VH-VL binders against o46895. Designs and how they scored, part 6

Target 1, 223 residues: o46895
Amino acid sequence: MGSNKIKNLVQYEIQDFVSLNKMDTKSHDSLNLNVSKKSRYLLHRVLTNQLINNRSGNACTKTRSEVEGGGKKPWKQKGTGNARAGSSNSPLWKGGGVTFGPKPRTFSNKTNKKERLLALTTALYLKSNNTKVINLDNLDFTNLKTRDLVIKCSNLIENYKKDQKILFVAEPTASGLWRYVKNISNVDLIYTTGLDLKKILQAHHIIFTCKALNDVKEVFNEQ

## First folded at step 22 (VH-VL)

Design v4
Fold by OpenDDE, last read:
Structure v4 (fold): chain C 223 residues (1-223), chain A 125 residues (1-125), chain B 111 residues (1-111)
Amino acid sequence: as target 1 above (223 residues)
Amino acid sequence: EVQLVESGGGLVKPGGSLRLSCAASGFTFDDYYMHWVRQAPGKGLEWVGEIYPSSGWTDYNEKFKSRFTISLDNSKNTLYLQMGSLRAEDTAVYYCARESFTLYDWGPGYYFDSWGQGTTVTVSS
Amino acid sequence: DIVMTQSPDSLAVSLGERATISCKASQSVDYSGSSYMNWYQQKPGQPPKLLIYDASNRATGIPARFSGSGSGTDFTLTISSLEPEDFATYYCQQSSDWPYTFGQGTKLEIK
């Protein structure tokens, strides 16, 4: 897909995750994002491909030859008053094999890397107003409770609602955050090594770590 | 000044083929989507398809996908519409149009800001 | 496909009077606070000309007497005081979904 892209500079306010209400802990960063002119179309295509690729494809039915039994003819060809039958495993019989039933297969739909990246950057741009950047450097994970994390999120996000989906984007080494996020139903965590378009689009709010933001910058600069 | 000039229209028999051209001047194709829109005599407007000249990406109205092909020659700054298996109902004025957009925080809005004069295609036995 | 229906098909109005044209979409053409509806003017023997984009924005060079309003599925083009050059056919067009679709047109005639 060769849609035109526009570069946009998005500015983010960085907040200390420990002291969210302290103005002195705030700084600023920015991210250059490429946005497709046909954003809705692009996002739909890439998302659809992602969903297709996630299909298991393991549905399986047995044909007449795979069903147990059926080696003996049910009755003689003539003189019984019954219709002719060659096997009890015929698809015409209850309990018989299935003709043209589903068989295990692999679902695959290829999306080029550039299109996928453009979709990600476009999605992030569209979510830019609902994106926060936090610094975790001063956060003590040893004394943090899951409830405390929820409270911090509620303070960080304007008009926080408990039913809204929050997506954390962190660096792969942010293992401490994962331990707490995994237990919260409306909060999800992805790493910069595996940016997920579906999760980005489904999120009401996105929270980047400072390190994650830097990682993403490096990835996007390759475009 | 932005100008679009269509050419190549004429009389063709059913089942025939025709290639229309749209020569653009006053701008480069690189940042725009270009479209074909047709209008049957005394009727409304019908979207045919689009192309992004920078990449060659195309999209079509499903009605025309099997018979029409949009292409371009960047060296000539010219857009083409190759029509095959023409039918009487394909009789129309064919316009090329430039699509512009406004980018909002939630996504772009699209509109046709420039149109050619149109070229007439008549399909008759 | 989104079906666009204009009303009326033809409208006779006197010079200096107000003209109102309606366009209804079979489904909403709104997305996140914007309405992706455009209006075009077409005179005989000429191509369409952009009047209004995104429901209510006047294109460059379009007189102030032209205005667009509406959201969701219902849209209106209004000409506050008709001038002789305003007698033409008007089309609405949605750009919310592909394929792009146009209304059937409204012919504005002199009463």
Scores: ipSAE 0.005, ipTM 0.491, lowest interface PAE 13.3, mean pLDDT 87
Fold by OpenDDE, last read:
Structure v4 (fold): chain C 223 residues (1-223), chain A 125 residues (1-125), chain B 111 residues (1-111)
Amino acid sequence: as target 1 above (223 residues)
Amino acid sequence: EVQLVESGGGLVKPGGSLRLSCAASGFTFDDYYMHWVRQAPGKGLEWVGEIYPSSGWTDYNEKFKSRFTISLDNSKNTLYLQMGSLRAEDTAVYYCARESFTLYDWGPGYYFDSWGQGTTVTVSS
Amino acid sequence: DIVMTQSPDSLAVSLGERATISCKASQSVDYSGSSYMNWYQQKPGQPPKLLIYDASNRATGIPARFSGSGSGTDFTLTISSLEPEDFATYYCQQSSDWPYTFGQGTKLEIK
């Protein structure tokens, strides 16, 4: 049975996020990505499982025994001309209990760790043409405005539109970036410790930090 | 000629809901960002939110995000503002506006080049 | 949010005279040599009308007597020679950051 995955090397150009100038000396980095031969199926399955797992499961209805009231028979069994009734909390009555209604439950669908990883690497590969890598080493977060970030994104991304989803992938220590990202509706930030397949797939553009890319390399190479 | 026509305004009680409409004509609706801006009586202008008709993407003033929803019907070239939990302070003329832009090398500069006549919303007990 | 403050709140000027309206932003609205400041004119019972965009550019159909200037946090709308139709309320608006914000308005009245 032939290998269900293909190894691909993706090369990224590293750009300085501060100057965004076409530096003559562009540094490059690369990422080895495993790609599923059945990418659509895998991504769908893993994404579906993720969505299932995100369900709260808190829907709750009251049964006849849980509804307040009842206890006394509404009328005698015979001689009233009415239908037989045992309780006012009967599910047949308005305001009565619900038979077999929703009860709180846990939604869980376990995805194999290897499958999840393969889905992530596959998704990143598919988005490779729309992925940029940036160096944040010289970025001063103290003086950065929300618009500055937008402008930087517009310079970094070809044909930038404010309605397009941009996903930043950063290292956990990049704590200053979220303050600006949170104010932009079309921009999301995730950390390497919590790569989100849904967000990766929904993103029109992905922006990695150099450190984030290195973190991801370590994770992917260990498998 | 570019034309924006708002409708749906009226008198509503506090806590009520109202949906405003903005019919656009004379231009390709989906090529522009569309906005809602309101003006309380005798007061200045306040930005409510925006939508990109091409994608349905929306953004809101944080002040209104929990109560107002912007949507559109592309087939009708109509923009909507659904307002809920209305308050007296929501009394205003509501304008729809088309946003245009100048594209610079570093990004766009935005401005409202077209406005509707506005529709009046009065929230009163 | 960027706060826009206009001055004065009202201005009385004679026909044919020069009118100057100031708008101050709580923070700079400049980026890469451009200023994201717009000016609108509003007459009673009418919607705002775009006059100036990006600090100094006249909108289509706007007379040459209207001009915008300024950078950073300080901007000025100037009407070189007032015409009867120019008596209205004027608003500045920044498009540098979201949410978009407007000045409180300046009412230009005939002296």
Scores: ipSAE 0.070, ipTM 0.677, lowest interface PAE 2.3, mean pLDDT 89
Fold by ESMFold2, last read:
Structure v4 (fold): chain C 223 residues (1-223), chain A 125 residues (1-125), chain B 111 residues (1-111)
Amino acid sequence: as target 1 above (223 residues)
Amino acid sequence: EVQLVESGGGLVKPGGSLRLSCAASGFTFDDYYMHWVRQAPGKGLEWVGEIYPSSGWTDYNEKFKSRFTISLDNSKNTLYLQMGSLRAEDTAVYYCARESFTLYDWGPGYYFDSWGQGTTVTVSS
Amino acid sequence: DIVMTQSPDSLAVSLGERATISCKASQSVDYSGSSYMNWYQQKPGQPPKLLIYDASNRATGIPARFSGSGSGTDFTLTISSLEPEDFATYYCQQSSDWPYTFGQGTKLEIK
């Protein structure tokens, strides 16, 4: 299945975030991104696994409550309900919540990591025209105001709209940036140590720091 | 509201070239896989290929890969099909189509939810 | 390539009666409880129109007389009570693997 992917070079122009001017005319960087030929299938599978895992943080106690189902998924909308077993005596949807569990972990964990990485690079490639790279080297976090960040984003992104989601991808040492991003409802931040497929897919625009781009370059270039 | 308008069809000689256009409006062009599908007279539908505007990703039915190229102009919200080395068998109505899938909404289904009216290509001497 | 085979090639049916069209795929088009099989209607001189997606879901604005069923490799489109506007050619199409492929079509005619 290694031939079911294509390596693509994506080149980015680096911009100085403070002034929003080019650092110089030759400041560029790039990523080699593996892209699945069956991107929609891969992305659906990996995203679904992530959404299931997000629930597992509160599923250490088995539960069949309405909170874990009912109304959250559209496939319930077949018009006549989901089963004749619907009652106050614990709904049993296709045997969920019993010891009949998922695939054994020891044999599939390596494959899941490979697939997750391919999904991340595939998602980043598919959004490459809406991805920008900025240099934060001369940003003074003590003087940056939340309103100023919004204005800088609007100037950085061509045809920016306030209802569009913006995702910053930063190196772990850029924790000062989170302080400002958290105050803006349509802006989010992930670090290179915790790349998140759902957040990448939800973003209309992705902004890497130069250091973050360098961080992920080694992992993505190893593929 | 979604509109796809093909143009550029016409009569062309065997071995010739033709570029078809599909002007898109009423939706965010970058968000959707765009496709070309053709239909020879009195025949069924045949998928030609796809492009994802936010990246330039393309994929093709192998039957056409060496002769046809899909491209776009994001500034004009326009999809193109460049056809070369045309043969009589390429005579067909060519449709552009929008796939329902977006990276922002993971509902069920990968289907063509909007089609243009088509543009006719005739390959004959 | 996944080959889609429809049956019958043509079908003559009276107004108000039921029509059934089958589609068989050369390999499964299923993933995670969904079947990536779509149905389109096409009238002469017009582009195709989506009827059913994912085997059984009606597209927006499609009358309830249209229904789809099946999974794996075997699929059926049913029109429960034909109206004059339903006489057209119907295509199944799979979207589970590339290239996307269509059935050869089934022409539904007025008896």
Scores: ipSAE 0.627, ipTM 0.820, lowest interface PAE 1.7, mean pLDDT 80
Fold by ESMFold2, last read:
Structure v4 (fold): chain C 223 residues (1-223), chain A 125 residues (1-125), chain B 111 residues (1-111)
Amino acid sequence: as target 1 above (223 residues)
Amino acid sequence: EVQLVESGGGLVKPGGSLRLSCAASGFTFDDYYMHWVRQAPGKGLEWVGEIYPSSGWTDYNEKFKSRFTISLDNSKNTLYLQMGSLRAEDTAVYYCARESFTLYDWGPGYYFDSWGQGTTVTVSS
Amino acid sequence: DIVMTQSPDSLAVSLGERATISCKASQSVDYSGSSYMNWYQQKPGQPPKLLIYDASNRATGIPARFSGSGSGTDFTLTISSLEPEDFATYYCQQSSDWPYTFGQGTKLEIK
């Protein structure tokens, strides 16, 4: 319930994205993040609801004996100790032929808005040691190339590994300049107007712009 | 390949302090909840607390919360248990354990898939 | 806190015979179609070793003679044909709510 959360101050070092110079680390910024004491269960619940809500509002779905994605497993990946449990096509699943396809809007409002916000702040807190803040003021947007962005990301992230996912969180006014981010398979971008729990959870590294950090402070600190 | 090696156990007098270490290797330390679990002589297993390295999140069995502190050093892939105001009933083998869960794969299961060999703490006059 | 109660406290069984250990939780450990109940084996002088996770799934490298079953509050570990290396103490553990809790243990002895 509502007393099952703890407010935590998270400090971030600010780096100049062009130079990636640690001398700007004397400049710091922070977020106060509410963190659920039952984080793993909160995140699981909110994520599964997000995945259900991402489906089209079609009244009927094509059945293959089981519904894709359930309450057990939001997506498939190696590394779990139980590959059979939660599989949508496992012979252990029971439920018959179900024409799953709830009415539109019912699933879009299933998750409490306050609960979704708590999941976002909890996820950001749990990834706080892999989150960085950058200043874009000196970036030459005219000459930005995909190769240059890859190099800057690899220099920003200590011990960067090629299979790790990077998520940028940017202010809405940066929308045009990030179209080249989409060309990089391991780099993604969200805006502060559309924070996305799934993308935050999938990211190995999160990079806020200074302006994006300021945007979310007001939303997260209102509680 | 996963290895957890505890150290720092020993004999200590009641009221004393001791710091245990758990060196981790063979996995990405940041990705996993790490735990301390203890076992008093002739007794069962008792959960002490947890830490999530990517944030420093900790939670404790209420029994220990005022006297024990879990911390870490990500650069050394090492977690610590600082024990203060030790009592005779704190005599136990202390294990570090890795939980299977990661934020990157939401498969079922929250269990201890790897354990260290343990380090023995004896609290005696 | 969810209290885990194992029975029996000790069990003497002959080699090649079947052993059954039960574990009862004070409240359901089920969530989203999974039972968050795990079983560990502990031999003298060694750390615990995972046998079964999520009630019925055998951990990697665990012989097929070990099986788990149950849901809700009532769970069972079965060893179908005892081997000399199986004489140890067995613990159930719930991971559905914090603090994580263990059963008191069942000591399996050679008869």
Scores: ipSAE 0.553, ipTM 0.773, lowest interface PAE 2.1, mean pLDDT 79

Design v4
Fold by ESMFold2, look of step 22:
Structure v4 (fold): chain C 223 residues (1-223), chain A 125 residues (1-125), chain B 111 residues (1-111)
Amino acid sequence: as target 1 above (223 residues)
Amino acid sequence: EVQLVESGGGLVKPGGSLRLSCAASGFTFDDYYMHWVRQAPGKGLEWVGEIYPSSGWTDYNEKFKSRFTISLDNSKNTLYLQMGSLRAEDTAVYYCARESFTLYDWGPGYYFDSWGQGTTVTVSS
Amino acid sequence: DIVMTQSPDSLAVSLGERATISCKASQSVDYSGSSYMNWYQQKPGQPPKLLIYDASNRATGIPARFSGSGSGTDFTLTISSLEPEDFATYYCQQSSDWPYTFGQGTKLEIK
């Protein structure tokens, strides 16, 4: 980290999700996003750490340590047999944990949190031309059908292709939206309380709600 | 097929300005970092700067940062290099190049996998 | 800036013989287990063409006679048996830090 970042202003036109082709008034909002000058390397590193943490979270690191629990001296090729290797949680006997292996939790809790935030803002910036902001205030969730959501997305996104992934970013109080998004295979949803780098990078298009955009301004102001 | 075609080169007096264009086709333009690289007559290659079409992110060789601006038009899949305050040493062939990296494919390294034919800029009194 | 120094500046070699070109970076171009060093071929009047990426990987369509090796600061391009189309100028290029930089070039000529 350190001095390898630059703050960039991104402006978004706000579109009413109900009346897609209506343009009665101009409405805009913006984000100041810190962007890493070494974006490609940062994103790769944080994605790799996300993959490691997900797998480590599923499999207890103590059980991996118990399998390799011999905490043995430097590797010396101690004879032949399973005693030297043989952990399904280890890719290689000699240095089974060296690649994407168990790492100190401290890097996950402090430095990695700041690095994760920079990766998130960097990713959002890099996708800014494929990011839309919508106002949901006029949307009636009680009568919304899943197909209607797909149609509105296709009209919102210029030249939309059905093989493209769409990611909604919504405020936690927008629980009605999840009911419809969960039924659409190329559409996903995250909340501002659980921003996910992998999902942001996989998305071809990102759609913020207005309230979600305001939420992330508060989260990202501390950069 | 990936194709990059530069244009806009020519003769210009010292202190003058010129805008180069690079028309791109055969790939999803906004998925790739795009670059300008130049080559002075009889000399090697020099990186000028980059742009990421999906954001407008730019970064420059500090040597050019005050005089050159990279921009694009996504609707035309076209990359631009605006050159100002030109000097004799800016005489070169200017190439646009596509970098291999995309946000969707992390396997390849970071290299220029496609180049245009170049456009020649000559700065002379 | 990372300075890339190629050796030799020019090289005369007979058809069918081996050619080797060295490239030295002023600082390591390694990151996370990868060496961000690329090699390009350029013929007169043509743009550069990618040969090798990440020190040792041949680009698509590049003949097996081209190979790259090295890590850290020291890299080598080898052409095992020269063909007539291989006489060109060769450039190494690092992509580990900005600005991206190229070596000064090595001109490979027919003896």
Scores: ipSAE 0.482, ipTM 0.738, lowest interface PAE 2.5, mean pLDDT 79
Fold by OpenDDE, look of step 22:
Structure v4 (fold): chain C 223 residues (1-223), chain A 125 residues (1-125), chain B 111 residues (1-111)
Amino acid sequence: as target 1 above (223 residues)
Amino acid sequence: EVQLVESGGGLVKPGGSLRLSCAASGFTFDDYYMHWVRQAPGKGLEWVGEIYPSSGWTDYNEKFKSRFTISLDNSKNTLYLQMGSLRAEDTAVYYCARESFTLYDWGPGYYFDSWGQGTTVTVSS
Amino acid sequence: DIVMTQSPDSLAVSLGERATISCKASQSVDYSGSSYMNWYQQKPGQPPKLLIYDASNRATGIPARFSGSGSGTDFTLTISSLEPEDFATYYCQQSSDWPYTFGQGTKLEIK
């Protein structure tokens, strides 16, 4: 469990994922997390942009020219007692085209790279007390059961509740972990190549692999 | 009543090592940062380092980081300062202190609310 | 590191009189609405005792004659009416940044 003080440096306790209960050689690692004074606003902006970018934008209506039919004038211009009409596809008619209706579009809001990183660091900082770091080097993925993973998580997290969201952050090469995590409803897995602010913020607990933590360090140091 | 009692001080030769202890009573280490602060004879106070007992997290004054190590034994509710490569300049009274805090919306403010009586370390040839 | 400078180094004041000690930080110790400055009293052969925390808050059991003020880089400890037990050395300390740092101390003596 990392200590969270005013300074940006956060230390984490590293635990072996296989021997979680063994008080053996606990090591620590640290992560420099920049926090903005405008962190609330920044988090909101970046999150909003992420949500906007996730919109599909596939809503589509047909204009009068796109609706099938309408080649013949519905009735003569005069002598019918009806209003003048030029086409059955007119937007004035039921079944006609839609004027100024939605068309497929791309929803995109570009977020500044520095802002995005700052938001991520801020989010991780806020979650630092609920963040664990694990070593997977001794984990045999071939014999791992989903139940075992849940038990390990419950042992790793002191205040574990089944309804709480757990977010695993792993390196891209940790492909074996996904097979077991995907079947647990309250556990998500993201990779360091795609840190998701939304998922970080929604998580009650975050679990980093040692390698993932190092990847994140590299990314943050490149700022 | 909160009590901190330092021990382990004494005379040591330059280059030697010494381990100081701070026994805490009247409270648990949980939720508190514990600190070491030293005071050379006739001089001011110098911060050595801190530990968060709940996590084992430590931080040091850069001046001491390479020579001093802070640890604890939760079962004994005791704080330790392991000192190595001692120098004459390390002669001082060493205090353990409990850091308390006030929570604000933006974070905590910290202060030392409890101090031990100190233990004297003398480094001399 | 934040350097804390107290003034004066020593102060002679009569009983019943007002004493004022200044502490200056090399950089601001403020964050948001708080100043992370603490004051301690130390008597010979004793450990420091907390007087004031966060610039202006009296610690538990501290008499009302002790008060702290200031913000940013300039802080003041005031003893409104000196009592015999108040003659000691006083230290300011910042907790805004690591490493924590103390002033050099101000010795309050009886005039």
Scores: ipSAE 0.031, ipTM 0.533, lowest interface PAE 6.6, mean pLDDT 86
Fold by OpenDDE, fold request of step 23:
Structure v4 (fold): chain C 223 residues (1-223), chain A 125 residues (1-125), chain B 111 residues (1-111)
Amino acid sequence: as target 1 above (223 residues)
Amino acid sequence: EVQLVESGGGLVKPGGSLRLSCAASGFTFDDYYMHWVRQAPGKGLEWVGEIYPSSGWTDYNEKFKSRFTISLDNSKNTLYLQMGSLRAEDTAVYYCARESFTLYDWGPGYYFDSWGQGTTVTVSS
Amino acid sequence: DIVMTQSPDSLAVSLGERATISCKASQSVDYSGSSYMNWYQQKPGQPPKLLIYDASNRATGIPARFSGSGSGTDFTLTISSLEPEDFATYYCQQSSDWPYTFGQGTKLEIK
């Protein structure tokens, strides 16, 4: 698997979230991302596994034995001119049981940790051109309005569209951000402790906090 | 309109035979069980038997099985009750009735939704 | 055979009053949640008329003052407020098993 990895250094411009237009607050940071040469295959496999694991598996149908009623023949065995019927719960009848219907089951598919990480780094690399890094140090969460967040996003993202998905990646301690993000339909928030491949792939734009970026660096470098 | 009209009743001697008819109109026999029910003077109702017109299947009260025969002429949409070896106790008004049903999730329930006016049979010496 | 016993044999009730007729089966007429009990009204010189089917369902065209209740072996026909046309003989009938059997009838008379 090692021969299929390409290391790429991605450079990000860091912007102050409060004063996005101030040049004095702009800095640069970088992230080393491993990229799979077979990115499509890897991403598909890992994503599929994630989706499988997220299945509830609670679908349940009643068989003829589980359907209430039955036991008495709807009619006599012979002479009625009707087809033979043993029970009103027969799957052939409306309201009867279901044969070979879904039953509750557990969905699980194991994914190699290394593959998962490679998929994540690959996905982030693919989204690197649409990734912004912001500094939240000067942000007062107590006075922040949802509208303000949208405005900030619109300023941060070139050609912002309301229908485009924005993914915030924040550090676990940035829990205050959730209060504002939850009210915006096209904005999602994940934490560095739970990077979600699906959400990364679905996002049109990704916004990292500086702290989140550092967390991710640590995680990726430990591999 | 669903209508059942019985005929063929009359006076008959003990040991005699009689054939009753029930002409149905307003519906076809194909989807219904048809029944004969009798009522002695001043008495309650007694189930005689039934037929399923689609198949010709019949079932009888055990009391009448050896003497009575239910049949049907589909071309005339008419139900028949052939009675033999008649006895004084067979004196009654004979009704034809249509049996309908409601299919519930747990099974069918049967009931007589239509009755004829009845025809009187008197067995007397 | 399932024996159906009605009570009382005769009942005298005034106009506008409530009438209650009971029917008891020698064995349960229930199966899997259904009660196969029917009620019929018969006036002199007329055939029986379906009132209630499957214990509690009113037949088409039957006034709301008629109601059926019960399960198992005990069933009741109730007329909430008697009208002049309600004075007749009433029969219960089970459709749970063959042969079908009827109660002996209850004659409802005007008091």
Scores: ipSAE 0.016, ipTM 0.467, lowest interface PAE 9.5, mean pLDDT 87
Fold by ESMFold2, fold request of step 23:
Structure v4 (fold): chain C 223 residues (1-223), chain A 125 residues (1-125), chain B 111 residues (1-111)
Amino acid sequence: as target 1 above (223 residues)
Amino acid sequence: EVQLVESGGGLVKPGGSLRLSCAASGFTFDDYYMHWVRQAPGKGLEWVGEIYPSSGWTDYNEKFKSRFTISLDNSKNTLYLQMGSLRAEDTAVYYCARESFTLYDWGPGYYFDSWGQGTTVTVSS
Amino acid sequence: DIVMTQSPDSLAVSLGERATISCKASQSVDYSGSSYMNWYQQKPGQPPKLLIYDASNRATGIPARFSGSGSGTDFTLTISSLEPEDFATYYCQQSSDWPYTFGQGTKLEIK
């Protein structure tokens, strides 16, 4: 019908991850984020579709012989995948408000892409006060330890609490960072090539690398 | 225990200004939409507007948008309502309220699960 | 804005009897299979207290004698057996669209 979104400029101060000092001259980077006027409803719908589609992704890979051992049909149960899926304040789906099963793509691919993009930018905006941008250029990966990374995170984030989830968003070329975050239960990493609404929503704090911000500017300018 | 305590109400002359405060405790302030709702003497409830602390997002009932501003101080877990150009019809008890919804838990729906005691604003000559 | 109209404006009922309050919205408050209609109780000098959310779900600590029903535009709050603490004003409220709006209230009095 009409426009139901508002474009917002969000500015971020860039911090040096190693020293946790601000740059000598203050520098900023920014994102233009479209925000839905009906954010709660958009996010609910898109998140629900993502959860349904994750289960549908398994429906094509199993044959009846593949389920022989368990006797279960090809429908996946919650928690069948990795531990911690849905473990941290994730939405609980009860009742019949959400349908499960494969959804055809033949009629709405462009509409689903626009809606998913708006959900991503809306979610990032709603968490903008808990989002930090860091420069990793001076980080020496050769002798970094898990304990050091935990200390860095606790110093970077104001009022840090150990039960809070931290999500790093990094450029694909920052693959060395994964080796260190994988051992920290409350820290996760996604790359700009695989932005994930569920992980963004579950995060209490989001940390972008400078390069990741530049990557997502192209993705979000399509709105 | 969730607690919301409003303050800052009082007697104000027409055309005046007043800032209300709502001190929040017992929950993670950043996680919840916070709202102002008012009730004129002998009348029903009227939604004033909302704010989301993790972004500063605000939205208002159009009746108040030109005269009222919602803001917050995250370091104090405090919500504010700045009211300007006050009129006799703005005489009411003003409540702050917490909405049940969070980005981390979608099951509770969208309702006001906690209310403060209210603070009274009287606009009179 | 979605206009919420309650009926009746006031209701006198004896202890132990049933009370029924209606709320009609000017347009549907349904979204994605849920009805975003809430009910609150308010006693003089007190803030509102949540009773029912999403049309039919009882809030924590609310006695089983309170129930909600309805969908779309037509909703009902029922108190199956009135107790002395139930005499108050009741408000419906929609959270389907902005601004959130309340009904005008229904005052429930001792008969």
Scores: ipSAE 0.623, ipTM 0.814, lowest interface PAE 1.7, mean pLDDT 80

